# Ledger of designs, part 80: VHH binders against p49116

Target 1, 238 residues: p49116
Amino acid sequence: EGPLLSDTHVTFKLTMPSPMPEYLNVHYICESASRLLFLSMHWARSIPAFQALGQDCNTSLVRACWNELFTLGLAQCAQVMSLSTILAAIVNHLQNSIQEDKLSGDRIKQVMEHIWKLQEFCNSMAKLDIDGYEYAYLKAIVLFSPDHPGLTSTSQIEKFQEKAQMELQDYVQKTYSEDTYRLARILVRLPALRLMSSNITEELFFTGLIGNVSIDSIIPYILKMETAEYNGQITGAS
Short names: E, the ipSAE of ESMFold2; O, the ipSAE of OpenDDE; V2, 0.75 times the mean of E and O plus 0.25 times the DockQ between their complexes.

## First folded at step 5 (VHH)

Design u36 (framework vhh_brivekimig_d4)
Fold by ESMFold2-Fast, scan of step 5:
Structure u36 (fold): chain B 238 residues (1-238), chain A 121 residues (1-121)
Amino acid sequence: as target 1 above (238 residues)
Amino acid sequence: EVQLVESGGGVVQPGGSLRLSCAASGFTFSSYAMSWVRQAPGKGPEWVSSISGSGGWTLYADSVKGRFTISRDNSKNTLYLQMNSLRPEDTALYYCVKGGYLPWRDEFDISSQGTLVTVSS
């Protein structure tokens, strides 16, 4: 009926753990990343089109694209997270792992390449000065991807993706009318998200999850969390 | 005022089973995820399991996965934990807490008395 996304979907405010420790550790990084993951999942849940696909489809879509949503969230929240400082701490931890022979040199190179790709992506988005509306639609395009293996209802998912693309085009043409090629510059950044390994992201940001649960296990749980519970925990309201 | 009352603990031999219950009052039970947390002698609290408000999804700590089953009856405002294949390391005071699993939640507001589970020969 109406637009795919409303103004409420443009608001994406990450509350960081406080205080930031003098020396970043795996627990602070994991908490920060987990807060962003929870925010991203609850953002997806709030979309009426997403809810209309049903529980099983919702879980399958998010399991397929959580890493892409997470990476877009890292780019969008890079300043509030001090992401460059977090990435520097991860790099230092990896250098220590090399010195202690805990990981092979080939594995470390693979992980470092992932970090460099992530930094390149975030820098590209920053240079384009992507706004909140653009981020919301890019996340919607990623969320409603019909081409992941094992998905059902692919025709309906594709229709929602097309709607997201059309609304992004309308927004950009109306808001940035002076910049004829802005949409093209934005959209060519999206394929890079699929080159990011979800297994490496999980290793870098989610080591130290309480109870040693996997991301695949918590996704359905996050999607079914009550809104009041989510808000109470994120805002610190008792 | 939120009130939670645990029951069902006892002494059981290794490999045995127990079913814990938690009676909840003072809030809209079905609107909140719930968790089981345990505290072994001389150790800090350890998260065990969580269930969504609807009961649609559950989550378990790796140490209990496949052995414990969390469930709820929203019509009775009651949370359950079915514990099978119990091990000596499961010995602890078990608490139910309002709220679900959160990766940053390493402290729990335990205001109830809990129920003691002792696994010994």
Scores: ipSAE 0.491, ipTM 0.751, lowest interface PAE 1.9, mean pLDDT 88

Design u37 (framework vhh_brivekimig_d4)
Fold by ESMFold2-Fast, scan of step 5:
Structure u37 (fold): chain B 238 residues (1-238), chain A 121 residues (1-121)
Amino acid sequence: as target 1 above (238 residues)
Amino acid sequence: EVQLVESGGGVVQPGGSLRLSCAASGFTFSSYAMSWVRQAPGKGPEWVSSISGSGGTTLYADSVKGRFTISRDNSKNTLYLQMNSLRPEDTALYYCVKGGYLPWRDEFDISSQGTLVTVSS
């Protein structure tokens, strides 16, 4: 059929809460992260291939890969978010906590390692100067992952993932024709996303969620909504 | 104009049950998600539960999950909240609000009277 992704799927614009506070707080970080997560779910939901898999499969896929989608979104929107400033503030807070309370040292170490891996990933993507088309296809590759436990329709999911890989290859070869190894350099970055703990991501970025609701609960709620209702939710003010 | 009228509140003992109702008018009820929000004395509003326009999806605050059930009857333009195993900390003025859950929503458009729920002891 036609391409897996259209030009509309390349557009990925994060609107940040304004203004940025003088001192970063949990509320600002949580709102910024939530806006990115909702943008990512809206992006996924708009893909015809994703819609064709059905609601139950859509929910299972996003529950399995939201952390990978979110991390790719952080890398893509790092400048808009001033992500380096957010991470520096978190690191400073954690370093102060280590100095004061040794009982939380092991957990703080795990969180610091997570932040370091996130910084390395974002820096790698920035050095590669990944463009909007490349980000769209990388997100599609992680979205259509057939290897998560409990999935149905795994053959169809695999077919969509292969289509995403083929379209990325075609794009890179035509757009960056002189750089024969660009695709390989991009693809070897993806395994690092699977090493990022979704539990630590949730703790760092989503602790301020209204009603103390888990992301696991929010995902099916948003994905199963009527389209008009979903659009109303993500715009906030209608 | 959007009009929302809550009812069904009262005084109940711990462990008791109440069913709240919200009569909606002035908009296409079935096209909008709806929420219940509560405000305890001296505290700000707290989101409780949301339901999609079709009723196909629901979401609950962790503090009420397993005890409260949100539902709707689109033919009657009415939203419901079935509250079971009520606790003293559930004591609040309960409001229905047009719109679903939004993680960063600081303000709820509460223009109605609400319905008072008091859990004694």
Scores: ipSAE 0.457, ipTM 0.762, lowest interface PAE 2.6, mean pLDDT 88

Design u38 (framework vhh_brivekimig_d4)
Fold by ESMFold2-Fast, scan of step 5:
Structure u38 (fold): chain B 238 residues (1-238), chain A 121 residues (1-121)
Amino acid sequence: as target 1 above (238 residues)
Amino acid sequence: EVQLVESGGGVVQPGGSLRLSCAASGFTFSSYAMSWVRQAPGKGPEWVSSISGSGGNTLYADSVKGRFTISRDNSKNTLYLQMNSLRPEDTALYYCVKGGYLPWRDEFDISSQGTLVTVSS
């Protein structure tokens, strides 16, 4: 019966690897992206409504929406990450791959289009000056999506999504009372997240995963990680 | 102080099996994920597998999936690695380390002596 999210769920602080290398490499990009993904999964697992759905549903939801959560996280943390610099480094790598004939032209085009879409999304969110509460509720709307194939408990998921939408509406109307169309401007940005390929996101940001594990493989592992162990590893690494 | 002691290594033919053990002390073993890491001669350490504190969740490097099984006995403070269908490329010093898989963890706190696994015809 309480609110879907508490003030603790609004806090979303990414700690970047340090020191930053003189030239960005696959390892630094992968570590930065992995820290953001882990922060996003830790955020999701901390929501009481999410925990109430149970382990099988939790894993299925995050597997279905991790790319959307990750992209929202990139937009929210773009300045902390120096995302424009990371994307420029990726573009430079792709240009070198063309020169050395290591990647097909079709693949490079597909990846460059994805980078363009990502830049446009992040720029649109920056122009709207989305605040921490708005990001938290947008992430909750994405997380509690009842329409992904293979999901069970879809009625409960839909109820949590509607609660997220209602609480976002209440927040925006009270906080930005003089901007009547702000909520509409925010919500029309969400469909773009589903146009972004999770496979291309994985290739761009997670190529350096140790052991060549997939995001699908690490999701259930991180969701089942002991809280003290998780916090010790994340805080100690930073 | 954290102490880890590996054992169970040896020389085997390709296709053979070995079971490695790691005796842990100096910390609450059941509260921490554990990992196996290996180092081949002249190479840096390579992550092999991780297991959660409860034992309910495991991860494997692609190179060992389907061949290796990580397990633990929290009542004995012992970590295990069952290695089947061993290949020459599995030849390495094997270390257990405190802590689970993190995708950015390419450096491991290796303070133990390890156990040598040699796979040769």
Scores: ipSAE 0.592, ipTM 0.818, lowest interface PAE 1.9, mean pLDDT 89

Design u39 (framework vhh_brivekimig_d4; at its last look DockQ between E and O 0.01; V2 from the best seeds 0.00; counts 0 for: pae E 19.0 > 2, placed apart)
Fold by OpenDDE, look of step 6:
Structure u39 (fold): chain B 238 residues (1-238), chain A 121 residues (1-121)
Amino acid sequence: as target 1 above (238 residues)
Amino acid sequence: EVQLVESGGGVVQPGGSLRLSCAASGFTFSSYAMSWVRQAPGKGPEWVSSISGRGGSTLYADSVKGRFTISRDNSKNTLYLQMNSLRPEDTALYYCVKGGYLPWRDEFDISSQGTLVTVSS
């Protein structure tokens, strides 16, 4: 069998809505986040090993790890997205809710901590200067995680994850030969993803979803979209 | 010119069923995702459901999920909406719209007359 990932899987270009408004409203945030989500899922679909798992398993897998994939995408696209500005806007919007006593103190704390975790994670990745290949492999490792409940074909998923890990190792050794601990440094960031709540992420970035649909519901829709429509969705063309 | 003509609306009792149709012309129907949008009196347009160009992907608003079914026949250039277990809150003008679901899309290019669905006891 050939490699899990190819150079085509390294490209991960997010197109933001243009122009950027002076005021980042919920609509802009949701659109931006949705584009990233679509891009992430499209990326997953482009992996032959992912397709080999079958549609049901694919859907289950993405449902299990979409938050982690999305978060990695945020980190990777942080500059293009102006993530700090987006997060600030989110906080400002939350402030309104706080002032209106719509949130409990505990909930406020949870949400703020989550935002902090997101920011810290993205900052940490930036400090590590993670490149496109490393992101691709990290996303693959996250995607092909066999330890989610309810998954089928866990043995195969595990094999794919191992393959991703091995390819990452090879890449790092080849590209960063003088940095013997780089692999370890980047891998130890992955646990942070598991500490982030998908529910809170969904609330922060996807509150503006039309029809009050859940990410869970959108995932199979996106995964089954035709390529042409897919591209139209991520570019905002309809 | 794009033309969409809705039909199938009517008056039904709560719990009843209706099947809406939309005849499309003026474009390659199978190349475009399609959506149903509804507008209740005094309210803005609300997305109801979308289907991909080839019909392989469908999505529903939570308000209609499990009750409505969107489908299409590309050989007939027709979009359908099967509505079951209708509720008074489903009362609206229903429009066929060219284009699929966009998570952030709250504006719709409505150029057709729509078909009126009234659910009342």
Scores: ipSAE 0.678, ipTM 0.861, lowest interface PAE 0.7, mean pLDDT 93
Fold by ESMFold2-Fast, scan of step 5:
Structure u39 (fold): chain B 238 residues (1-238), chain A 121 residues (1-121)
Amino acid sequence: as target 1 above (238 residues)
Amino acid sequence: EVQLVESGGGVVQPGGSLRLSCAASGFTFSSYAMSWVRQAPGKGPEWVSSISGRGGSTLYADSVKGRFTISRDNSKNTLYLQMNSLRPEDTALYYCVKGGYLPWRDEFDISSQGTLVTVSS
């Protein structure tokens, strides 16, 4: 009956750690990325449709799509994060590393290619001037993806994805009425998210995780907490 | 007034087992995630494991995964850490702390005495 997303789901404010260090390090990058990942999981947890699917389904969905949600978050928060500076620093480090290790050449190439794809994606979203409402609905389309292997309740997930697509269409047609092809330009960007390796994203942004835990382990830990406790945990409010 | 009291530490041989306990008071125990943190001789604090308030969600540091099990009994306001297949590198003072895993936080509110675990011989 009601809309899939409320105005509260459009608000997506990333708080960065203490002032950026003079030289970027693994720990600063990891903290920044972790804050974005946790903000993204908090965003997903707050959606009534997502809650209605149940805990096991919620965990399976986020484990399948966290890299797509994270990448959309990187694009949306690129300015706040100084993402271009982070990626340039990583590229410089990798180019210098080619001279030191003959056996890692193929891996360096894969990582460099991933960084260029990420930069291309973020640049395309910036050029399209994607707004907060559009980002919220793109995240919802990605979150409610029924086509990941091993999912149950796929018909219900598909209905929520279709609802997200319909509400995005209504928004774009009303807000950008003069740009008949805007929705098509936005939607054709989404398939690129599936081509980005979650393993490479984890290596680039999450190398400094406390306890060397995997993202795959952190996701169910956070999502399976009780709502009141989750809010206390993620906000750090005593 | 939050009070946490750890117990169950001791000296064990490599491959041995120990069960640590943490008695909590001064707050609504079941409403908070809890964690185990350890400090090895000459090193800083290291996060070990976390459990949600209802016990439905757990997380472990890679170094202890598959060997340690965190649990809680909310009726007794007690947190537990079952440690199996102990290694010399597990030797540390073990603390329980109020709060769950947070990837960007390496500082912990350690206000208790801890319990010493020594793996030797």
Scores: ipSAE 0.651, ipTM 0.844, lowest interface PAE 1.3, mean pLDDT 88
Fold by ESMFold2, look of step 6:
Parts: C-alpha cells; sequence; structure tokens
Structure u39 (fold): chain B 238 residues (1-238), chain A 121 residues (1-121)
C-alpha cells in the first residue's frame, strides 16, 4: 500500500530541439511536440500501478487520455516551449491559409476556438501557480480515469484514481496550508481537458511528423518501445 | 538528473544567524515546491520548511516558526533559508529537497551532501 507516485515519477523535464530556428516552422513545432508526447508516455509507463493493469488495459487507458496528458504537458512546459509563440505562429499560418485558400468554413473556426481554449487553459494553470507535484497528480487522475467506455478493470482503475486524488489532497493541504480552496480550484480545471480534440491536436502539432497516421494508432507501439528508444525520442538523440 | 548543492552552514553561537543557500539544477526549478530538511545526530530527518514554486506560499515546522524564513530566487535557481535566533537544538545537517511536505514521506529523497549547522557556545 505504498504511494502511487514517487519522486522519480514527479520529474518532468522537456528539452527543446537545438538550435531554435530564426522563424518557427512545422518541423521544429512537430519535433518539440513529439518530445513532449514521448516524455508523457514514458512517464505513464513508469508508474507501477499502470504496469500492474496489464498491456491491454494500458493501451486502452492511454488511447482514451493521451490528449489530456499532452495538454497537461503543454501547460506544464508552456514557458520552456515558448508555447504562446508557437500558437501565434500557427494562428498566422491559418490566417494566411484563409487568405489564399478561401475554403475556411467551420473547420478553421473549430481550430481557432481550440487554440483559444488551449491558451485559456494554460493561462489559468499558470495563474494558479501549479507546481510539478500537482501536475504529476493531475496527470495520474487523468490517466486512471474509469469513465471511458470500453475499459476493463474499471474498479481497479477507480481505486488508483482515488489514491491519486487522496495524495494530491494531502500534498496541497500540507504544502499550501493557508490556501484553503487551492485543491478545489485546481480540480475544477480538469473538465476543460475533455473539451480538447485529439483530432485538432494532431493537426496543430503532429502533421509534419506523423503525416496522416493518428496518435491513437501508434500508441501500442510507443508503449512497447525499449527504454533506450524512448530516450532517443525524448531527447532527439544525436 | 536532479542536483542540489547546499552551502552557508557553519559554527555559530546561540542567538546567532546563518543563511543557507541551495543551488538547483536538472529540473525546471520554478515549477516545483522546495523544502528544507534537517537531520540532527542520532535522529531521523525532520522537515523544516517548504515554499511553493513561485514563492507565494510558505510553511514552517512549529519548532522554527518565527525564527526561520524560507525564500527562493527563480532567476538564479536558488533556494534560501534565513535562520535567526539559533538554538543548540538547531544543530543538524541541513538538506534541500524537491517538493513540499508529504504525509506518507517518512524518509526524504536526500541525494545531496547537505550543509552542517552547529550551534554551540
Amino acid sequence: as target 1 above (238 residues)
Amino acid sequence: EVQLVESGGGVVQPGGSLRLSCAASGFTFSSYAMSWVRQAPGKGPEWVSSISGRGGSTLYADSVKGRFTISRDNSKNTLYLQMNSLRPEDTALYYCVKGGYLPWRDEFDISSQGTLVTVSS
């Protein structure tokens, strides 16, 4: 009955591709996003409770929540990534595409609304001064969500989520003891993650690297990768 | 790899003051709460103080409240502990650790050498 997470699971260090180009481009954005994705998958796989659920359950959980984990990662690493600059570059690209293509329609509006909601989410997390331990527990709550249809072992998943919630509660109450409502303010941010479209995330961040293959389809391969291959993908190994 | 290097310890008389520093590397310092932990001879580790990632919240053990002040400079990746009105029972090896106080943490993940504070006449 040990803790759900240890200090090794709390460490979350994103390193950006080097050198940063004079002008942001699709390849830099996709490489940066890929590093975050693989870092997030490595993090999830390293949790003993996750390992205990078995391979089929692991794949199902990650398919259900990868975009939420990725979005939490974006918020956590927003300053290191210069995310606001990346999103501004994407917006400028979309505006140029509207001007040239004219086939803007509802899709472009959907994408712009998604970008705005992502910026709003990241800003709200920054204003709350969410720390790395809090992010780790929020990611665990999102990972061990029993609410997705088609999951097996939902009772065990729910128990792990409750443990993550308990550990977050204990952490916040002891570390931020004079901030009585901090836990509630943090937890009410989570529903916004379900509004994020994995389809649009793929278009924004992964088109140049993944092509027309969905992240959903490669998750089983990512989860089976050897540790050395993970480290190469996370750091962009020279 | 997380690295934490403490400094600023020494020998001081009761009632004196010291300021400890902790240089941090290998992680995004401003994203994490930080703590000071001390270990007196023959005793287990004792949590002393914690500070939030951006410094907006601080917490102190009852034994040091009012005498010690935790602070951080995120531009220098450095954590500080100002210790005033020192007492002989403050004699200990002081460590900085990543993270705040956790109820299930009976042992701290101490990966550093610490800095020795000795309060004696």
Scores: ipSAE 0.000, ipTM 0.168, lowest interface PAE 19.0, mean pLDDT 82
ESMFold2 (binder alone), look of step 6: mean pLDDT 83; pTM 0.835

Design u4 (framework vhh_brivekimig_d4)
Fold by ESMFold2-Fast, scan of step 5:
Structure u4 (fold): chain B 238 residues (1-238), chain A 121 residues (1-121)
Amino acid sequence: as target 1 above (238 residues)
Amino acid sequence: EVQLVESGGGVVQPGGSLRLSCAASGFTFSSYAMSWVRQAPGKGPEWVSSISGSGGSTLYADSVKGRFTISRDNSKNTLYLQMNSLRPEDTALYYCVKGGYLFWRDEFDISSQGTLVTVSS
C-alpha cells in the first residue's frame, strides 16, 4: 500500500569525529566506523516493513547482512570518511607488520585481498555515480535477503526484497531513462558484497571497541535501544 | 539531584561469587539505561556491562561474558551485578553509572564512592 522506503530513508548523513587527527589511529578509525554502523542500523530499524517482521527476525537479518550494509555505507560515505586515506594507513601498518615478522604471510595476503575488493567495490560505485535513492534501495535489497540460514519469515522477507527491486527499477527507468542498461550494471555489483569477510571487516574497523565486544553482540543491543538514547549516539551527543 | 550508592563488595577466593547492588535516586530510573564500570588498582576505568531501561537488552565486556549477569528492579530503583567464577583480575572498585554502552567513548561520569571487590587466595 505504500512505497517500501520514504524520502526520509534516502537521507544518509554521516557525522565524522572532529577534529581528524594528524596521524590515523585505531581509536579514530573505530569511532568513524562505529558511527557509520549506528547510522546503518538506525536506517534499517526506521523502515516500517523491517519493524513489521518483529524483533527476532530483525536481529537475525541485521546479524546476517551488517557487513553488506556497512560496506554499502563505506562506498556511499567514502568521500566524507576519506576512506582511501584510512585504507592507506591500514596498508602501511600491515607492511610494517610483515617487516617485523609479527603476522603470517597467509593472513596478510587475506587482509590485503579484502582491502583490494573493498577498493574495487567503492570505485565501481563511484564510477557508476550511484545516487542516494539507488543506495537506499540497494541497502533494502541486501537487508531483505530471504536466503540467510535460520530465518523463519522467508516468504515475507522475499516479498519485501521484490518490492525493493521493483521500486529501484521504477526509479532508475524514470530518472535515467536514456540509460537502458543502468539497472543491470548496478545490480551485478551486489554479489561482490557477500565475498567480503565480516571477520576481516571487524578486525580492520572495530578493533578499538570498548570491552572487546563483538559486532554480533552489539547488534541486538543497538536494535533494542530506546529512541532517545539511539538518537544521542548517532549525533555524537553525550 | 542524581544519587547512586553501590554496595555488596567484599573479599572472596578465586572461583567465588558476589552480588553487587546500586540504589538509585533523583531521576526516573526506568527511563535510563544503566552500566557497571570498574577501576582496578593503578588503572583507568573499564566498562563491564550495560542494561536497557526496560531490562530487555543487556551487553557485556568479553572479559566478564558468561560469568557476570546484570539485572535491575525498576520498582525498587535498584541495579544489580551477579558476579560468578571470580578471578584475581576482577579485583577493582565497582561503580554504577547512569547511561548505557558507549560504543567508542570510554569516559564515564563516576561521582559515587563505589564498592570494593577483592579476589585473593
Scores: ipSAE 0.596, ipTM 0.820, lowest interface PAE 1.8, mean pLDDT 89

Design u40 (framework vhh_brivekimig_d4)
Fold by ESMFold2-Fast, scan of step 5:
Structure u40 (fold): chain B 238 residues (1-238), chain A 121 residues (1-121)
Amino acid sequence: as target 1 above (238 residues)
Amino acid sequence: EVQLVESGGGVVQPGGSLRLSCAASGFTFSSYAMSWVRQAPGKGPEWVSSISGKGGSTLYADSVKGRFTISRDNSKNTLYLQMNSLRPEDTALYYCVKGGYLPWRDEFDISSQGTLVTVSS
């Protein structure tokens, strides 16, 4: 059978909200993050192997891994998003919350620790100079994770993950032939994604969502939407 | 021209129920997701619920989840919102809107009169 991913799956273009406000606010951050989340879900939904697993399995996979996909997307789009500036704004907001006693000190420490882990992950990916093909395959490896509790079709999911790993290896060995250990350096970055709490990611980036709806509820809504409506929503068409 | 007409609002006691309706015309209703949006006195619009074009997918704001049910009848070009266990904070003017949930959308194309829901003792 053909490759797991085509050149179309390497394209990952985030369109930022415009104009950028003079001072970053919760609305701008939430909109930017939401656009990235929807782009990530559109990316996953476009993969033939993902479609072949069926809607229930698709929902379970994305619910289990959305935070890992989102974090990889943050790293990949860090420059376009000015992510360092967004994180600095979030930190500033948290510092002001400490001064006003609006949040518990323990909760703020957890959130700050999460931000530091996220910054370190993004910096490590930037240092490795991960390219678009490598990001596409890393996202596929994360998406097709057979080891999340409650999953069905785990043997098929594992085969797709193995295919993603094989295609990444082939790409890296051919493109970076003189860097014998590049693949190993890339793959050891992945476990860090599971150390980051999806609840804290949701609090940091999605608290300003209209109507205060959870990511867990958004995922099946978008994935079960008719294809024409989903495409219209992602492109902004009525 | 898209036309949306809301109805079914009224005054109810806390814990009561109401069923809102939205009659749609001027577009292929079954081809579009639809949403309910509310605006409480002195506040901006708040998204409440969305339903896909064929009704297979629904989404609810956390504040109404488990209490409200969105549905549609595509043969009648009508959107519904069944509201149970109503609370004083549900008091608002309710609007139906063409289009599904967009997490970055803070502006809604509200061109209709809406239907007023008042929850008071």
Scores: ipSAE 0.415, ipTM 0.747, lowest interface PAE 2.9, mean pLDDT 87

